# Ledger of designs, part 13: VHH binders against Putative asparagine synthetase [glutamine-hydrolyzing] 2

Target 1, 228 residues: Putative asparagine synthetase [glutamine-hydrolyzing] 2, of Methanocaldococcus jannaschii (q58456r2to229)
Amino acid sequence: CGINGIIRFGKEVIKEEINKMNKAIKHRGPDDEGIFIYNFKNYSIGLGHVRLAILDLSEKGHQPMGYNVDEDKIIYRDDELDRADIIIVYNGEIYNYLELKEKFNLETETGTDTEVILKLYNKLGFDCVKEFNGMWAFCIFDKKKGLIFCSRDRLGVKPFYYYWDGNEFIFSSELKGILAVKEINKKENINKDAVELYFALGFIPSPYSIYKNTFKLEARQNLIFDLD
Below, E stands for the ipSAE of ESMFold2; O stands for the ipSAE of OpenDDE; V2 stands for 0.75 times the mean of E and O plus 0.25 times the DockQ between their complexes.

## First folded at step 4 (VHH)

Design n07 (framework vhh_8cml_1)
Fold by ESMFold2-Fast, scan of step 4:
Structure n07 (fold): chain B 228 residues (1-228), chain A 124 residues (1-124)
Amino acid sequence: as target 1 above (228 residues)
Amino acid sequence: EVQLVESGGGLVQPGGSLRLSCAASGRTFSEYAMGWFRQAPGQEREFVALISGSGGYTDYSDSAKGRFTISRDNAKNTVYLQMNSLKPEDTGVYFCAADPKYYLEGWESEYDYWGQGTQVTVSS
């Protein structure tokens, strides 16, 4: 699977931008695709997902996935996501999700680990990641609290890249996802320090990338973005 | 946990220079974009300068361009603001901040993204 998003202060995010990001990383998930756009007075958000279905091709695994807390309902259709209070795009697998469902007495309707993440986030907040055994990269938009919560797994198995320039936060499972909507690869935007490290070490160490303002989210790290 | 402590403020004559320091503690310092903001009496806080976690990118307000330089030393967990050609209009409390729109933390960490400030007074 693959995840994408844009959070922008000022100019609205349009569906075509997220569609370009999803197309750029379609090789990560050819089986399904989803897009969520939300415009509010102070910010604009787009979230995208491409899905690789290994065990279940059900529509109930579709992302972005939302949770309406008051109605206790999961929303897995793009055209209904406006009704959600918490929306996630997620790439990973939580191995112990059935144990967590039992431990925290969660009732679920989709049978997915994605739903368990949403409901446990609602119950525990950021501390929900301490309960997970698995591999993940995700972005949660908490509409009621006005924040973005991103997380990467214990070992850094699932990739997460992000761009921040003071006006827009753009994230993707791959740098090419960010490149689809932002020309970070222009010569003046090359991070020469990171390129030098690549030649010295054979890799660019986290959290850096070859492009300015562009970073990798570290293993065992959360990123919290305040929208208010 | 990230804590920020500013120092280096003081009284200086117009045309003078000051160097502000911001000492940070915490596991994620090198991953924070760090900024300097200032607040004049009776005014809202305004942006002064920004530096990326790597130090490879910097940005400045129009009033700071050409006069101020932001830098960082990640080995010392410190951000600096070198202020030259100071003007009376630069008077204010200067605050160090990790990017006020986002912060990074390890799963076991907490975050405090603003320092208490350091007073800069430019007066003859």
Scores: ipSAE 0.094, ipTM 0.556, lowest interface PAE 4.4, mean pLDDT 82

Design n08 (framework vhh_7pa5_2)
Fold by ESMFold2-Fast, scan of step 4:
Structure n08 (fold): chain B 228 residues (1-228), chain A 121 residues (1-121)
Amino acid sequence: as target 1 above (228 residues)
Amino acid sequence: QVQLVESGGGMVQPGGSLRLSCAASGFTFSDYWMSWVRRAPGKGPEWVSTISGSGGYTSYADSVKGRFTISRDNAKNTLYLQMNSLKPEDTALYYCAKGEYRYLSDYFDYWGQGTQVTVSS
């Protein structure tokens, strides 16, 4: 699977932008794709997902996935996501999700680990990641609280790249996703410090990439944007 | 020029209280997440608490939950840490740390000089 998103303070995120990002990383998940767009006051959000279905193409695994807290209902169809309070795009596997369902007395309707993440986030907030055993990269939009919560697993197994310039946050499972909507690869945007580190060390250490304002989310790292 | 100046530390007995302050200058205070980080002698830094730019979101280390309260006064460019029910293990140099513009990460651009808190056993 693969995840994409744009959080922009100012100009609206266009569905076509997220579609371009999904196409750029389609090789990660050719079986299904989804897009969510939301505009509000000072910000605009687009979330994208491409899915690799291992056993079947069940609609219940579709992403972006939303949770409506008052109705206690999971939303897995793009055209209904405006009703969700919490929306996620997620690439990973939470090995202990059934144990967490039992431990926190969660009632679930989809049978997915994605739903357990949404419901545990609703119950525990950011501390939900302390309970997870697995590999993950995700972005949660909490519409009710006006925040974005991004997380990468403890070992850094699932990739998460992001661009941040003070106005626009763009993330993707691959740099190609960011490149689809932002020309970060112009000569003037090369991170010469990261290139020098590669020469010295034989690799570019996290959180750096070869492009300015473009980073790799580190293992165990969380990013939280307050949209208010 | 970004500056963070901590104050309010001191010596206190177990069960006592202290209120730490951090005066910030050189940046638009309300746009940045702010944190308290502490360092006991011979140990690495330990994150204590974080607050969003608006003050709407707070988070605490498990060791201080229910005892410490982080707050901010954006009109005065000041960050606070109210410490109640202090324990000997809270003894450390406490630092104010500037986060990122509009988001929280594990990395801080600037740390202040710190203020010492000593809790007698």
Scores: ipSAE 0.013, ipTM 0.423, lowest interface PAE 7.5, mean pLDDT 83

## First folded at step 5 (VHH; from g13 with N60Y Y102W; framework vhh_8h5u_2)

Design g15 (at its last look DockQ between E and O 0.52; V2 from the best seeds 0.00; counts 0 for: pae E 8.5 > 2, unsure alone 60.2 < 65)
Fold by OpenDDE, look of step 5:
Structure g15 (fold): chain B 228 residues (1-228), chain A 120 residues (1-120)
Amino acid sequence: as target 1 above (228 residues)
Amino acid sequence: EVQVVESGGGLVQPGGSLRLSCAASGFTFSEWDYAMGWYRQAPGNQHERVAIITSDSYTYYPDSVKGRFTISRDNAKNTGYLQMNSLKSEDTAVYYCAKDYWDSLFEDYWGQGTQVTVSS
């Protein structure tokens, strides 16, 4: 699976941008893809997901996945995500999702760990990640609160790249996803320090990437954007 | 099927020069995103990056080979090159060519490598 997203101020995100991102990382999930676009007066958001079907190819595993809190319903169709209060794109596996369901008395309809993430976030907020055992990278758009919540697992197993320049936040499971919509692959955008680290260590350590303004979310770290 | 064949290695005296070639099939170098690089592995050592060329044709080298090695590509021939000058004994290794996405090496794109031995 792979996740993509764009949060932008002052310019609307269009579906084609998310399509480009999804296409760029399609190899991570060739079986299904989803797109969510939301335009608000102060910001625009796009979320994308490509899915690798391991167990279930049903629509219940489709992402982005939405949660309508008032109706206590999961929304898994793209054309209905406007009804959702909380929307997630998620890559990973929460090993203890059944235990969490029991522990917190969550009613579930899809049987997915994604649903458990959504509902537990609704219940616990950002602290929900403290309950998770597993590997994950996800981005949650809380429409009601007007915020973005991104998280990466404790060991950094699932990748999470993001670009931030003060006005635009672009994230993806791979750099390719970001490069699909942002022209960053230029000499002037190369992080020289990252290059040195790359040669010295054989990899670029978090939070850095090869490009300026482009980062890897560190293991166990969260990103929160207040969109208001 | 993607294949890479490294060649051009051999025995050379210190101070000598070699030119390695990386012939690709099943893909084109121009289609490579991020970067293509040369890597080497000496016995008992890990793989070491010795040269990187990005998709926009910028090159980077570690201090160990900077000024001595030059990486290049010929898209028409679908071949990458590593010009190695002023060779040293410590340059002795098997040299590989591969795609590089900065954060990970894709070993699947490596060939059998080519042996470079620098000895008097």
Scores: ipSAE 0.089, ipTM 0.558, lowest interface PAE 2.0, mean pLDDT 90
Fold by ESMFold2, look of step 5:
Structure g15 (fold): chain B 228 residues (1-228), chain A 120 residues (1-120)
Amino acid sequence: as target 1 above (228 residues)
Amino acid sequence: EVQVVESGGGLVQPGGSLRLSCAASGFTFSEWDYAMGWYRQAPGNQHERVAIITSDSYTYYPDSVKGRFTISRDNAKNTGYLQMNSLKSEDTAVYYCAKDYWDSLFEDYWGQGTQVTVSS
């Protein structure tokens, strides 16, 4: 699977941008895709997901996935996501999600680990990741709290690239997703220090990538944006 | 089925030059989204990068070969090149070409390489 997103301050996000990002990484999830757009006075958010069905076989595994807290209801149709309070895009596998379901007495309807992430986030906030055993990269938009919560697993197994210039935050499972909506693959944007490290070490160490203002989220790292 | 064939190696004296070629079959270099690179390996050592060229034809080299080696490619011929000038004995190695994604040293299209030997 693959995830994409754009968070902007001062300009709207349009569906076509997220669609371009999803198409750029479609090889990661050729079987299903989804888009969520939320344009608010002071910020705008787009989230995208591509899914490989052999991992999640039902339509109830569709993402972005939403949770309406008051109704205790999971939303997995793109055109109904406006009713959700919390929305996630997620790539990974939470090995202990059935144990967590019982430990925290969660009533679930989809049979997915994605739902367990949403409901534990609602219950535990950012500390929910301390309970997870697994591999993950995700982004949660919490409408009521006005925040974005991004996280990567302890070993960094699932990829998370992002671009940040102070005005917009763009993320994707692969750099190709970011390149679909942001022209950063020019010589002036090449990070010369990253090139030197690449020749010396054989890889570019996190959090850096080859392009300026573009990074890898570290293993065990969380990013939180307060949208207010 | 996909194959890369390196050629143009040989025995030269110090100060000499060689031009290596990298011919692709089963794919085209224009399908590469990131970069193409030349690498070398002396006996008992890990692979060392010696040149990278991007899809927009910008080139990068380590200090050990900068100014002496020039990477290029001809998309119409589906061939990459490494021009090596002012060769030194420490340039002796097997030379390989491959894709370079900036996030992985080793790419799927490693050939047998071409031997370059610099000695008197």
Scores: ipSAE 0.013, ipTM 0.540, lowest interface PAE 7.4, mean pLDDT 83
ESMFold2 (binder alone), look of step 5: mean pLDDT 75; pTM 0.767
ESMFold2, look of step 7: ipSAE 0.013; ipTM 0.486
ESMFold2 (binder alone), look of step 7: mean pLDDT 76; pTM 0.772
OpenDDE, look of step 7: ipSAE 0.035; ipTM 0.474

## First folded at step 7 (VHH)

Design g16 (from g15 with F27G T28S F29I E31S W32G; framework vhh_8h5u_2; at its last look DockQ between E and O 0.47; V2 from the best seeds 0.00; counts 0 for: pae E 9.4 > 2, unsure alone 60.7 < 65)
Fold by ESMFold2, look of step 7:
Structure g16 (fold): chain B 228 residues (1-228), chain A 120 residues (1-120)
Amino acid sequence: as target 1 above (228 residues)
Amino acid sequence: EVQVVESGGGLVQPGGSLRLSCAASGGSISSGDYAMGWYRQAPGNQHERVAIITSDSYTYYPDSVKGRFTISRDNAKNTGYLQMNSLKSEDTAVYYCAKDYWDSLFEDYWGQGTQVTVSS
């Protein structure tokens, strides 16, 4: 599976931008894809997901996945996501999700670990990641709190790349996803210090990439945007 | 699965030249839109990176080979090259290439390498 997103503070996000990002990483999830767009007066958000349907070929595993807290309802159809309070795009596997369902007495309807993440985030906030045993990269948009919560698993197994220049935050499971909507692969954007590190060490150390303003989210790291 | 095939190695006298080739096959990573690099390993040593060309065609070299080695690529042939001039005995190694290394899409695509031996 793969995840994409754009958070922008001066222009709207349009569906075609997320479509381009999903197409760029389609090899990660050829079976299904989804898009969520939310344009608000002082910020705009697009989320994208491509899915390899390993656990469930049904529509119930579709992402972005939403949770309407008041109705206690999971939403997994793109055209119904405007009713959700909390929306996630997620790539990973939470090995203990059934244990967590029992431990916290969660009422679930989809049979997915994705739903468990949503409901535990609602219950525990950012500390939900302390309960997870697994591999993950995800982004949660919490409408009511006005925030974006991104997280990467403790070992950094699932990838999370992002671009940040003070005006927009763009993330993807692969750098190709970012390149679909932001032309960062120009000579002037090359981080020469990162190239020197590559030659000295044999790799570019986290959080850096070869391009300026473009980073890898570190293992065990959370990233939180206050949208207001 | 993607295969990387290095060629063009051989025995050469000090001061001589060789041009190495790197072809990728068996996948869709042959585009020049991503970075490509060359590495070498002599017996008893860790590998050393000797050249990179970025997706924007910007080239980089460590001091050990700067001015003597030139990396290039031919996108029409899906092939990268390493031109090696003014060769020294310390350049003796097995040379390997890799594609997409710097754009983080890189899975190490290992060939068998091509031997370069610089001796009289």
Scores: ipSAE 0.011, ipTM 0.454, lowest interface PAE 9.4, mean pLDDT 81
Fold by OpenDDE, look of step 7:
Structure g16 (fold): chain B 228 residues (1-228), chain A 120 residues (1-120)
Amino acid sequence: as target 1 above (228 residues)
Amino acid sequence: EVQVVESGGGLVQPGGSLRLSCAASGGSISSGDYAMGWYRQAPGNQHERVAIITSDSYTYYPDSVKGRFTISRDNAKNTGYLQMNSLKSEDTAVYYCAKDYWDSLFEDYWGQGTQVTVSS
């Protein structure tokens, strides 16, 4: 699986941008893809997901996944995500999702750990990640609160790349996803320190990436954006 | 799928020079958002990057070979090169050409590599 997203101020996000990102990382999930676009007064959001179906390729596992809090319903169809209060794109596995369901008395309809994430976030907010055992990278859009919440697991197993320049936040499971929509002058924006680290270590450690303004979310790190 | 054949290796004395070639087929050796690199592996050691050239022809070297090795490419011939000067015994290894996307060592070896042996 792979996740993609664009959050920007002052310019609308179009479906084609997220589609390009999804295509760039399609190898991570060739079985299904989803797109969510939300253009508001002050900000625009696009979320994308590519899915690898290991066990069951049902629509219940489709992402982005939405949660309508008032109706207590999960929304897993792209054309109905406008009804959701909370939307998530998620890559990973929460090992203790059944335990959490019981511990917090969550009612579930899909049987997915994704649903547990959504509902537990609704209940506990950002502290929900403290309850998770597993590997994950996700982005949650809380429409009601006007918030973006991104999180990476404690060991940094699932990848999370992002670009930030003060006005536009672009994230992807792979650098290719970001580069699919963001033009970067490679000559001017090479991070020389990152290059040195790359040669020394065999990889670029978090939070750095090969380009300026491009980063890797650190293990156990969360990013929160107040969009209002 | 891009395939590569490495050549130019051989036996050379310390202080000598070799020029390696990487001939690519089935695709461009440098296109898109990746770099082309030379890597080497000595017996019992891990793979080591020795040179990277970006799609915009910027080059990078580790300290171990800086000033001695030069990576270049000929897009018209779809071929990459590694000029190795002032060779040392520690440069003895199998040398490979591959793509590099910066987030990993490399996706895979394009070819079978070429043996470089530096010995008196």
Scores: ipSAE 0.025, ipTM 0.389, lowest interface PAE 4.8, mean pLDDT 88
ESMFold2 (binder alone), look of step 7: mean pLDDT 76; pTM 0.776

Design g17 (from g15 with E31S W32S; framework vhh_8h5u_2; at its last look DockQ between E and O 0.54; V2 from the best seeds 0.00; counts 0 for: pae E 4.8 > 2, unsure alone 60.6 < 65)
Fold by ESMFold2, look of step 7:
Structure g17 (fold): chain B 228 residues (1-228), chain A 120 residues (1-120)
Amino acid sequence: as target 1 above (228 residues)
Amino acid sequence: EVQVVESGGGLVQPGGSLRLSCAASGFTFSSSDYAMGWYRQAPGNQHERVAIITSDSYTYYPDSVKGRFTISRDNAKNTGYLQMNSLKSEDTAVYYCAKDYWDSLFEDYWGQGTQVTVSS
């Protein structure tokens, strides 16, 4: 699976931008895709997801996935996500999600680990990740608290690239997702230190990427945007 | 159907020069999604990157070949080149060209390569 997103201040996010990001990483999830757009006075958010539905054939595994806290209801259809208080895009596997369901007495309806992430985030806030045993990269938009919460697993198994310039935050499972909506692939934007590391190690270690202002979220790292 | 064909290798004396060519099909070296690179492998060694060129023509070389090797491409012919000057015996290897996405160890196709031998 793959995740994409744009958080932008002062300018709206349009669905076609997220669609281009999803198309750029379609190979990660060729069977299903989803898009969420939320344009608010002072900020705008787009989230995208591509999924390999062969592994999970249920429509209830569709993302972005939303949670309406007051009704205790999961929303997994794009055209109904406006009712959600908390929305996630997620790539990974939480190995202990059934144990966490029992430990925290969670009422669940989808059978997915994605739902467990949403409900534990609602219950424990940012500390929910301390309970997870698994591999993950996710972004949660919490509408009521006005924040974005991004996280990556302790070993950094699932990828999370991001771009930040003070005006917009753009993330994707792969650099090509960011390139679909932001022209950063220019000679003057090459990070020379990253090139040297690439030649020496065979890969570019986090937090660096080949381009300036573009990074990998580190293993064990959380990133929080307060939108207020 | 992605393919690369390397050519231009041969036997040369120390101090000599060779020009390698890389013909690509099924993809273009001008794409902004990846770079084009030249790599070499001597027996018992890992692949060593010896040159890379990006879609915006940024080039990079490791110290072992810097100043002696020059990577270039002709986008109209969809062909890459490696000009190798002042060749040394330690440059003896099979040379390969490939596309490079920056985010993984050589997931691109390898061709047969072209042998470069620097010997008296």
Scores: ipSAE 0.213, ipTM 0.682, lowest interface PAE 4.8, mean pLDDT 86
Fold by OpenDDE, look of step 7:
Structure g17 (fold): chain B 228 residues (1-228), chain A 120 residues (1-120)
Amino acid sequence: as target 1 above (228 residues)
Amino acid sequence: EVQVVESGGGLVQPGGSLRLSCAASGFTFSSSDYAMGWYRQAPGNQHERVAIITSDSYTYYPDSVKGRFTISRDNAKNTGYLQMNSLKSEDTAVYYCAKDYWDSLFEDYWGQGTQVTVSS
């Protein structure tokens, strides 16, 4: 699986952008893809997901996944995500999701750990990640609060790359997902230190990336954006 | 269809030189979205990046080959090159070229590779 997203101010996000990102990382999930676009007066959001279906390709596993809080319903159809209060794109596995369901008396309809994440976030807010045992990278859009909440697991097992220049936040499971929609001047923005690290270590350690303004979310790190 | 063909390898004595070529089809090495890289794999080892050239012709090398190897590209021919001088026994490996996105190696863009053997 892979996740993609764009959050920007002053310019709308179009479906084609998220589609390009999804295509760039399609190898992570060739079985299914989803797109959510939300253009508001102050900000624009696009979320994308590519899915690798190991067990089944049911709609219940489709992402982005939405949660309508008032109706207590999960929304997993792209064309109905406008009805959701909370939307998530998620890559990973929460090992203790059934335990959490019981612990917090959550009623679930999909049987997915994704649903547990959504509902537990609704209940506990950002502290929900403290309850999680597993590997994860996700982005939650809380439409009611006007918030973006991104999180990476404690060991940094699932990747999370992001670009931020003060006006536009672009994230992806892979760097090429970001590059699919963001042109970066390589001459001006190459991180020479990162290059040296790459050759020395065989990878670029978090939080750095090969380019300036492009980063890896650190293990156990959360990003919160107030969109208002 | 995307294809990459590496060539120019062979047997050479220590201190000798070789020039490898990488002919690509189905895509261009001059794209700003990725760099062109040379990689090598010795028996029992993982792939090692030995050279990168960006779309704007910046080059990068690990310390192990810096000063000895030179990567270049001919955009008109859509061909990459690796000039290897002062070769050492530890340079013995199969050499591959491909797109380089810095953070990931993509085997789908590799060719069959070319064998380089440095031995007295």
Scores: ipSAE 0.059, ipTM 0.569, lowest interface PAE 2.3, mean pLDDT 89
ESMFold2 (binder alone), look of step 7: mean pLDDT 76; pTM 0.770

Design g18 (from g15 with T54I S104Y; framework vhh_8h5u_2; at its last look DockQ between E and O 0.85; V2 from the best seeds 0.00; counts 0 for: pae E 3.4 > 2, unsure alone 57.4 < 65, grease 33.3 > 24.2, SAP .83 > .668)
Fold by ESMFold2, look of step 8:
Structure g18 (fold): chain B 228 residues (1-228), chain A 120 residues (1-120)
Amino acid sequence: as target 1 above (228 residues)
Amino acid sequence: EVQVVESGGGLVQPGGSLRLSCAASGFTFSEWDYAMGWYRQAPGNQHERVAIIISDSYTYYPDSVKGRFTISRDNAKNTGYLQMNSLKSEDTAVYYCAKDYWDYLFEDYWGQGTQVTVSS
């Protein structure tokens, strides 16, 4: 699976931008894709997801996935996500999600670990990640709290690249997703320190990437935007 | 299948020049990464990067070859090149091209390489 997103201040996000990002990483999830757009007065958000459905082709695993807290309802159809209070795009596996369902007495309807993440985030906030045993990269948009919460697993197994220039935050499971909507593959945007590290080490170490203003979220790292 | 074929190697005197070619199939440089590199391996050594080209406008070379080697590519022919001038005995190696993956230690798409020998 793969995740994409754009958080932008002062300019809208359009569906075509997220569609381009999903297309760029389609190889990660050829079986299904989804898009969420939310344009608000002082910020705009787009989220994208591509899914590899090997064992189960059910609609209940579709992402972006939303949770309507008051109705206690999971939303997994793109055209219904406007009713969600909390929306996630997620790539990973939470190995202990059934244990957590019992520990916190969660009422669930989809049978997915994605739903468990949403409901534990609602119950525990940021601290929910302390309960997880697994591999993950995710982004949660919380409408009620007005925040974006991004997280990566303790070992950094699932990828998370992001671009940040003070005006927009763009993330993707792969750098190609960012390049689909941000023209940074130019000479002046090359991070020369990253190139030197690449020659010295054989790879570019976290948090650096080949481009300026573009990074890998570190293992065990969380990143939070207050949208207000 | 994704493949690269290196060519243009040979025997040359110190101070001489060679032009290596890298023909790609199963992908195009414009569709993947926008980056390509040339690497070399002498017997008993690890692969050494000798050039990269990014977005056709940025090139980088280690000090060992800077000023002597020039990487380029022709996207219409889907072919990369390495112009090697002022060759030295220490440039003797098998030369490989590959697209670059920034976050991995090893590329899976190595060709057979092309031998460059700079004889005394």
Scores: ipSAE 0.315, ipTM 0.715, lowest interface PAE 3.4, mean pLDDT 86
Fold by OpenDDE, look of step 8:
Structure g18 (fold): chain B 228 residues (1-228), chain A 120 residues (1-120)
Amino acid sequence: as target 1 above (228 residues)
Amino acid sequence: EVQVVESGGGLVQPGGSLRLSCAASGFTFSEWDYAMGWYRQAPGNQHERVAIIISDSYTYYPDSVKGRFTISRDNAKNTGYLQMNSLKSEDTAVYYCAKDYWDYLFEDYWGQGTQVTVSS
């Protein structure tokens, strides 16, 4: 699986941008893809997901996945995500999702760990990640609160790249996803310090990447954007 | 099938020059966002990165070869090059061409390498 997203101020995100990102990382999930676009007064959001269906090929595993809190309903169709209060794109596995369901008395309709993440976020907020045992990278859009919540697992197993220049936030499971919509692959955008680290260490350590303004979310790190 | 073939090695005297070539097939350098690099391995030593090219224009060299080696690519020919000038005895090694990945201590060597021997 792979996740993609764009949060932009002052310019709308279009579906084609997310589609390009999804195509760039299609190899991570060739079985299904989803796109969510939301245009608000001062910001625009696009979320994308590509899915590798290992066990369940049903639509219940489709992402982005939404949660309508008032109706206590999961929304897993792209054309209905406008009804959701919370939307997530998620790559990973929460190993203890069944235990968490029991511990917090969650009623579930899809049987997915994704649903458990959504509902626990609704209940516990950002602290929900403290309950998770597993590997994950996800982005949650809380429409009611007007915020973005990104998280990466404690060991950094699932990748999370992001670009930030003060005006737009672009994230992807792979650098290629970002490059699909942002012209970064230029000499002037090379992070020379990162290159030196690469030669010294044999890899570029988090949070750095080979390009300026482009980073890797560190293990166990959360990123919160207040959109208001 | 992905294949990389290194060539151009040989025996040269100190102060001499060689130009190595890396012919790639099964993929194109321009289609991937990665660095193309040259590595060398002397007997008893680990692999040493001696040159890297990023975004078709940015180059980086370690101090050991800086000013003497030049990496380049011809995307039309899908070929990488390493121009080696002012060769020294310590440059003696098998030279490999590879695609670099940023996030892992992983080196993908696709070719058999080419022997460079600098000796009087």
Scores: ipSAE 0.553, ipTM 0.830, lowest interface PAE 1.1, mean pLDDT 91
ESMFold2, look of step 7: ipSAE 0.211; ipTM 0.662
ESMFold2 (binder alone), look of step 7: mean pLDDT 75; pTM 0.768
OpenDDE, look of step 7: ipSAE 0.369; ipTM 0.750
ESMFold2 (binder alone), look of step 8: mean pLDDT 75; pTM 0.768

